VH-VL binders against Uncharacterized protein aq_532. Designs and how they scored, part 9

Target 1, 203 residues: Uncharacterized protein aq_532, of Aquifex aeolicus (o66814)
Amino acid sequence: SDYLLRAESLFSQLKDANAKEETPYLYGKVKGYYEAIKLYAVEYKEDRIKTLFTLMSKNTKKAVRGAYTEREPLTELITFEPRVYFEEYCDGIMDECFYEKHYEKEKFIELVDYFSLKRRVEFLRNHEGKYCAPFDFGMAEALFNAVSLELMQEKPDEKVLIALREKLEPILVMAEEKLRYAMKKELPCYRNRLSEHIGYWKP

## First folded at step 24 (VH-VL)

Design Je (from J2 with light chain S28D)
Fold by OpenDDE, fold request of step 27:
Structure Je (fold): chain C 203 residues (1-203), chain A 121 residues (1-121), chain B 107 residues (1-107)
Amino acid sequence: as target 1 above (203 residues)
Amino acid sequence: QVTLKESGPTLVKPTQTLTLTCTFSGFSLSTRSMGVAWIRQPPGKALEWLAHIYWDDDKYYYPALTNRLTITKDTSKNQVVLTMTNMDPVDTATYYCAHTEFNDYFPFDYWGQGTLVTVSS
Amino acid sequence: EIVLTQSPDFQSVTPKEKVTITCRASQDIRSYIHWYQQKPDQYPKLLIKYASQSFSGVPSRFSGSGSGTDFTLTINSLEAEDAATYYCQQYYSWPYTFGQGTKVEIK
């Protein structure tokens, strides 16, 4: 895929710019999109690759732009909002009925446990994980965005969803652990979020 | 369903040590992100946080009472114990234990019924 | 410690009226607050988490808003069963702290 080659080039550019150290959140974000693109490349899903590449490019541009005085910009979070429908079950004469709530693409939502992922990612975002877990948080968001975008497809790819979920889960756990520790212990990356020098997570 | 229940003496003499036990179900302190807190409320007064204990045995205390408070857990029994030394009549209050978890924004989402502890001679 | 100041301390309200309770933090705490309802002789119950997220089972007439230092709990169309004391609580930093409470009575 042409986009895959271009994605590799972008990622190389990011590494050359030392973005991992200077803009770890954006680096993580770009890395996440790059990983997602690689997964889609295996499945020959050019339309998804194009979309993810666009997002990757935007974040790469921000990353290489340079100095944010330790305050990287928070970039896109994409969520899938499934339509809700109800199935009616009646006793045969339509005088006694009950309803079951369902979602469109419920199979795929359940497959990746999407609502749980969404809650977890939003938690990290709401608690400004970009400071205490910048790389992991960025990468988690990107992969989550890929999951959301896949769910938005008319025919989501089950294999890709599984692969994305498998890649996302350990990264999400790491981000959560770092943020949790930072909040509990009130580390500088957490306490100084409003100061001019906030710092980043450094193990 | 998460449930918590406080148990212990309801009457303590001044200078004595209070020991309260929180017995819970519906969750485990072996599970990451789980925690239990103690909160007290003097009669007709506001709520006051006392202590936290988490799954990893990390503990936090109200600073003014740190030297008097000890919180411990027995994961196998689903119990959390709070001890408070040198009790004084001003410590008379209803004591609650509550569930909290990290991934749910750290709320006290489930509470025990509370136990009234009176400190009196 | 972070001090939470609620306003007012007391309200006597007619059923079906709107109730507004404010909570001010001594510093920026983002949205790291929760709201609790405590009825007489009962344990506190969680109403709102993270400033605006309704807890499961909470009636839709309850809502929370605000960020930074100023937060609001709103009861749209007060019902008789809403007579209680309401508390805000922050988890931004240790020690966790509560507001002094706002008692709502029904006229």
Scores: ipSAE 0.847, ipTM 0.929, lowest interface PAE 0.6, mean pLDDT 93
Fold by OpenDDE, fold request of step 27:
Structure Je (fold): chain C 203 residues (1-203), chain A 121 residues (1-121), chain B 107 residues (1-107)
Amino acid sequence: as target 1 above (203 residues)
Amino acid sequence: QVTLKESGPTLVKPTQTLTLTCTFSGFSLSTRSMGVAWIRQPPGKALEWLAHIYWDDDKYYYPALTNRLTITKDTSKNQVVLTMTNMDPVDTATYYCAHTEFNDYFPFDYWGQGTLVTVSS
Amino acid sequence: EIVLTQSPDFQSVTPKEKVTITCRASQDIRSYIHWYQQKPDQYPKLLIKYASQSFSGVPSRFSGSGSGTDFTLTINSLEAEDAATYYCQQYYSWPYTFGQGTKVEIK
């Protein structure tokens, strides 16, 4: 895939710019998109690759600029909002009816436990994981975004969804652990979020 | 469903040590992100956080009472114990234990009924 | 410690009227605040999480808003059963702290 080669090039540029140190959140996010693109490349899903590449490019551009006098910017979070519909079930004997709530693409939502993922990612975002778990949080967001985008497809790919989930879960867990520890211990990366001294998680 | 229940003496003499036990169900302190807190409320007064314990045995105390408070857990029994030394009449209050979950924004979402502890000679 | 100051301390309200309770933090705590309802002789119950998220089972007439230092709990149409003391609580930093409470009575 041409996009895969271009993605590799972008990622190389990011490394050359020392983005991992200067903009770890964006670095993580770009890496996440890169990993997602690789998964789609195996499945020959060019349309998804193109979309993810666009997002990757945008984040790469921001990361390479690296001249942030301010805090590292928070970038896109993409969520899938499934349509809700109700099915009516009537008991002819009792002459009573009940309604069951359903979501579009429910099978795929359940497959990846999407709502749980969404809650977890939003939790990290709302608690500013970009400071205490910048790399992991960024990567998690990117992979989550890929999951969301896949769910938005007319025919989501089950294999890709599973693969994305498998990549996302350990990264998400790491991000959660780092943030949790930072909040509990009130580490500088957490405490100094509003200060002029920006701190990031360090092993 | 999550349930918590406080148990212990309801009457304590000044200078004595209070020991309260929180017995809970519906969750485990072996589960990541789980925690239990103790909160007290003097009669007709506001709520006051006292101590926190997490699944990883990490503990936190109200600073002014740190030297008097000890919180421990027995995961196998689903119990959390709070000890408070050198009790004083000013410590008379209803003591609550509450559940908290990190992944759900850390609220005290489930509470025990509370136990009134009176400190009197 | 972070001090939470609620306003007012007491409010007597006619049923169906709107009730507004304010909680002011001594510093920026983002949205790391919860609201609780405590009825007489009962344990506190969670109402709102993270400034604006309703807890399960909470009536829609309850809502929370705010960020930074100023937060608001709103009851858009007061019901008789809403007579209680309401508390805000922050989890931004240790020690966790509560507001002094706002008692709402029905006229």
Scores: ipSAE 0.847, ipTM 0.928, lowest interface PAE 0.6, mean pLDDT 93
Fold by OpenDDE, look of step 24:
Structure Je (fold): chain C 203 residues (1-203), chain A 121 residues (1-121), chain B 107 residues (1-107)
Amino acid sequence: as target 1 above (203 residues)
Amino acid sequence: QVTLKESGPTLVKPTQTLTLTCTFSGFSLSTRSMGVAWIRQPPGKALEWLAHIYWDDDKYYYPALTNRLTITKDTSKNQVVLTMTNMDPVDTATYYCAHTEFNDYFPFDYWGQGTLVTVSS
Amino acid sequence: EIVLTQSPDFQSVTPKEKVTITCRASQDIRSYIHWYQQKPDQYPKLLIKYASQSFSGVPSRFSGSGSGTDFTLTINSLEAEDAATYYCQQYYSWPYTFGQGTKVEIK
């Protein structure tokens, strides 16, 4: 894929800019998108690759420029909003009816346990993840965005969803461990943020 | 379903040590991100956090009471124990244990019914 | 420690009226605050977590808002069953602390 080659080039640009050290959150995001693109490339999903490449490119530019009021602002989080259907059930005897809620694409939602992933990513996003676990957090968000993107498709690819989850889960675990420690011990990355930031969390 | 229940003496003499046990079900302290807290409430007054214990045995105490409080867990029995030394009538309160979930923004989402502890001669 | 100050301490309200309770923190706590409801002779129950997220089973008439130092719990249309004392609680830093409580009674 042409986009895969271009993605490799973008990732090389980050290395040249020392983005891993200077903008680890964005570096994580770009890395996550790159990994997702590689997975899609194996399955020849060009439309998804194009979308993820666009996001990868945007984050790469931000990482290289570094020109923001905040050194490393949070970037996009894509969430899938499932359609809800109601099915009516009646007992046929007493003529009492009740409604059961069903989600469109329930099979795929359950397959990846999407809402659990969403809650975990949002927890990291809302609790200073970019300071205490910037790389892991960034990468987790990117992969989660890919999961959301796939679920938005008319026909989600089960193989890709499984592969994305398998890649995302261990990264989430690492990010969560770092954040849990930082919050419990009230480390500078958690308490002081930008004003008294002495560096990103390191074990 | 998560359930918690406090047990222990309801009457304690001044200077004595209070020992309360929280027995819970529906979760385990062997599970990452789980925690149990003790909160008390004097009659007609506000809630006061006392102590926290997490799955990894990390413990936290209210600073003014740190020297009087000890929190421990027995994961195999699904129990958390709180000891408070040198009890005083001012410590008369309903004592609650509560469930906490780290990945769920740390709320006290499930509580025991509470046990009233009266400190009196 | 972080001090949470609720306002007012007491409200007597007619059913179907809107109730507003405020909680002010002594410092910036972002959105790291929860709200609880406690009815007489009962244990506290979680209502709102993280300033604005409703807990499971909580009626839609309850809502939370705010960030930084000023937070609000709103009951859009008061029901008789809502007579209770409401508490805010912060988890930004140790020790965790509660507000002094706001008692809501029905006229």
Scores: ipSAE 0.825, ipTM 0.925, lowest interface PAE 0.7, mean pLDDT 91
Fold by ESMFold2, fold request of step 27:
Structure Je (fold): chain C 203 residues (1-203), chain A 121 residues (1-121), chain B 107 residues (1-107)
Amino acid sequence: as target 1 above (203 residues)
Amino acid sequence: QVTLKESGPTLVKPTQTLTLTCTFSGFSLSTRSMGVAWIRQPPGKALEWLAHIYWDDDKYYYPALTNRLTITKDTSKNQVVLTMTNMDPVDTATYYCAHTEFNDYFPFDYWGQGTLVTVSS
Amino acid sequence: EIVLTQSPDFQSVTPKEKVTITCRASQDIRSYIHWYQQKPDQYPKLLIKYASQSFSGVPSRFSGSGSGTDFTLTINSLEAEDAATYYCQQYYSWPYTFGQGTKVEIK
């Protein structure tokens, strides 16, 4: 499929709008989806590429519009909510039953440490990550969304999950470190009541 | 599984330096995002945050006490040490150490049992 | 530094009734507040983080709400074991500060 070439062409629109400077969160998110698409292209998984391209395209449109209108909204956060099941064990002698808790897709959740990833992304989202670490947070959020979408598949691909996690971790760390520094120093990105308006990112 | 325990003197004289050690298990300060805090509570009064330190040696102090407090860690021993100089009777309190995690909303989620430190002649 | 003022300082409440504790911040702290429970002669325990998120293992009768300057901890149906002092704590700005506490007693 040619989704990879189409994804690359979206960057010309971003360049024309100066989106890296004007809408760095959305630019980072577009970049994160692009990295996920490249990963899936190696595995020839066109249906999953199509979904990611749609998200990438939507965020590109918002980045370009945002650069024009001086607005940069938070966009989608996709979370996988596994069903919880209880496995019944009964003691025939006592006629008494006990229950063991299990998660849908438990081994895949453990493979990527999904609940930890979710908590860390939500932490950034809830604490001005968009303003204090826009590029890294946007990119991390897109890669996290790709992990969630893969876990939502009937049969998640372990190789893809590992590769997404490996790409995601250093970017997530960078966003977290930038946010911690901003909160410690009470930088303008943290201290100010910023709306969707593009604001000051450095002292 | 996470446990913390405070150790050190329970009686100090005014002007002396207090040194408290927090020994913990169930987590490590070699693990990213982990931290240990010190919080005190004078008898019958509210809690007061004093200091905390993260796995990467990043340190935070209560501003009014900055000249009196030093927090350090020994990752291999699972220990965090608080030093407080020039103790005064008003510093009489139960001193707690607590676990915190930076990228999980900075809570004090696990606490030691506390140690009462009395400052008197 | 940010002052957290709790209200009331003390409540004596009949079992099974609703308890409401307020925490007012001296400035806007968004939702950057935690709630702790401290029973007599015990160390504090985390109940609620980030204004409204229940900590693991906390009974569902405990809930938190609010944003900006006004925050509430609610115990929907007081149990005997809930007799304790409750503290709010902000992490918005340095230094971290706690409220003065609200003591809740049965009867």
Scores: ipSAE 0.729, ipTM 0.881, lowest interface PAE 1.5, mean pLDDT 90

Design Je (from J2 with light chain S28D)
Fold by ESMFold2, look of step 24:
Structure Je (fold): chain C 203 residues (1-203), chain A 121 residues (1-121), chain B 107 residues (1-107)
Amino acid sequence: as target 1 above (203 residues)
Amino acid sequence: QVTLKESGPTLVKPTQTLTLTCTFSGFSLSTRSMGVAWIRQPPGKALEWLAHIYWDDDKYYYPALTNRLTITKDTSKNQVVLTMTNMDPVDTATYYCAHTEFNDYFPFDYWGQGTLVTVSS
Amino acid sequence: EIVLTQSPDFQSVTPKEKVTITCRASQDIRSYIHWYQQKPDQYPKLLIKYASQSFSGVPSRFSGSGSGTDFTLTINSLEAEDAATYYCQQYYSWPYTFGQGTKVEIK
């Protein structure tokens, strides 16, 4: 689609700013949104592509600016907050009732194990994932945002949710493993982030 | 439902080696992110973390005790074993095993009931 | 290693009143702290993780707050079953360490 071609053109700006090296978290986030757009383009879902492209473009602008100003803030985390309700089941003969907790869109929440994904992304966000696994965390965060946005749809698409989950999992694992290692070894990316001489790992 | 239970001797003599086994259910160390820890509590004193091990055999030890501690796992039996050498009366404590999960903030979220180990001559 | 100092060591509190327990770290530990409850002759139970996140099944009267070096556990309306010793624990740096405990009794 037209949005896919426009998304691909943003990488020239990223290359010119050396964003992959200078703002690896935001670069990863842009890449994650791009991967989500590609998944939606196969299904010709223009409304979802437009939203993801807006996020991708916004983060591209921040990556380029950040590369020139040496600033790389955390950006949006989009979470789906399902409504909770309780079903009452009563035995009329015994006059006994019990309640079962349910979530809206429970089928789709279970399909992707959403609450687990949310905890894992928040864990990375809260424990220096931006510094210790910037590219993988950024990419995982964007793909997670895409999952949240799909769950917010009136009729979530199961095939897209599965595809997003499948792409997200290995990236989350890589970020988690890099962070666990950094914390175990107390690497500079984890400790001493207040020191100006500590920067991102570079090849 | 996650449950853990400590087993092993309750009385050891100074210089002997203590071996404790944690047997658990409700999770498996074949599952990514899962781990088991050992924590002790001397009578009337604070809790003290000793060691933990994750599903991938990644191991962590209290630095001052590294030469005395060995933690191992048997995933198929749902067991984790702690060995502590050269026991001394100051090591008298209740020993707990606990579940932990790496990507969920490293808490000790489920504990065994504990076993009191007394070290005396 | 990081020392966690709790205050007070002991509180005797009437039911339905507020309990406040503080934990002071010997250095900045961000928010990398957990809180545990240990009732007499029982094993510890997790209450709060990551300074402020309630663990599953923990009553809403328990809450945690703070960052840096100063942390607080609050029980906003004490119940009889809350009589226990409370511990903070940091996981910022090796070794993991616990505070000395705060004993809470019902008046």
Scores: ipSAE 0.724, ipTM 0.881, lowest interface PAE 1.5, mean pLDDT 90
Fold by ESMFold2, fold request of step 27:
Structure Je (fold): chain C 203 residues (1-203), chain A 121 residues (1-121), chain B 107 residues (1-107)
Amino acid sequence: as target 1 above (203 residues)
Amino acid sequence: QVTLKESGPTLVKPTQTLTLTCTFSGFSLSTRSMGVAWIRQPPGKALEWLAHIYWDDDKYYYPALTNRLTITKDTSKNQVVLTMTNMDPVDTATYYCAHTEFNDYFPFDYWGQGTLVTVSS
Amino acid sequence: EIVLTQSPDFQSVTPKEKVTITCRASQDIRSYIHWYQQKPDQYPKLLIKYASQSFSGVPSRFSGSGSGTDFTLTINSLEAEDAATYYCQQYYSWPYTFGQGTKVEIK
């Protein structure tokens, strides 16, 4: 559980830099990784926590630097790319053969509706989610990355996947609704080009 | 599979109100992110978006036509209705309904076959 | 409102040759553009989303590219079934608008 104490100490650095206000996307991402770490700590999954802590620490460093330099880049998006294979069937009556497409870990992919999550996160990433819903988008991105990382495990944990998905969904919804509203009303976070307004646009 | 079909009158006199119904299957407007749009195409001319509505009753209208258009839905019947007032011969077009999904890039990804509406005296 | 100007209005192209259709926006629309195919007397069909993402079931010979104000739909090797009118459509700003169309015929 040493990782939990170390994770909590990172928020002191964020507070000192005023990252919640200055780099809200990265702050949200750090918060999302922290929530995933807490979920794994309940299950005694220490081996799974190390990667998440590294990502959390990296994003904390970027948030602190960004707050002082007034720069907030998009950071990692981790996607699970399942291998595709085909299963051949032959109809002996018609003497015809056909192929069925399958994915590795198909049942786990279906359990969390992974391809839908991926599309929704990519949609936010491609349409100014960083500016129009920074905290929620950052947090959703981190929780999505945690889902991807769990699917990459040799034996994904179904309970963890369900819990991550359940925590992710309301945050993803909030980010999507904020973005849809911003696009409908053509708010400054959406229609203003960053080069025309030095620094970050704040809604 | 997603299917949509337009129904309504094919001939309308100038000044009359047009009412078109889109009946669809393969999705529901009780499902988050789903929407239905209306697009028209005058003979030999480009497509023109008119309106769309989402599952949560959020509505969008072509600004120049907003005082003539009303879009409504009946989720239990899988229907979306477009009403357009004060029809004019320039409104002669094929009218399509189409499926859309906002968090999948707002495409018009599935279309009905369209219904030609002629406005003539 | 944003005007999308397609070029050319019409092409007659030999089978198996490359077709290039351009769409120019009257202002920067980032990559918020879709492409549709409409065969004679048929409803439109989505080909490309978000400038370059192929819609499911679309043949690999179709591709899209561009950002900002200049966009291209490419058919790498024209097939007879590709004779149609092609439209670009922006969703960056209200109202959503379509280009005037590009008609492609087999020579």
Scores: ipSAE 0.728, ipTM 0.883, lowest interface PAE 1.5, mean pLDDT 90

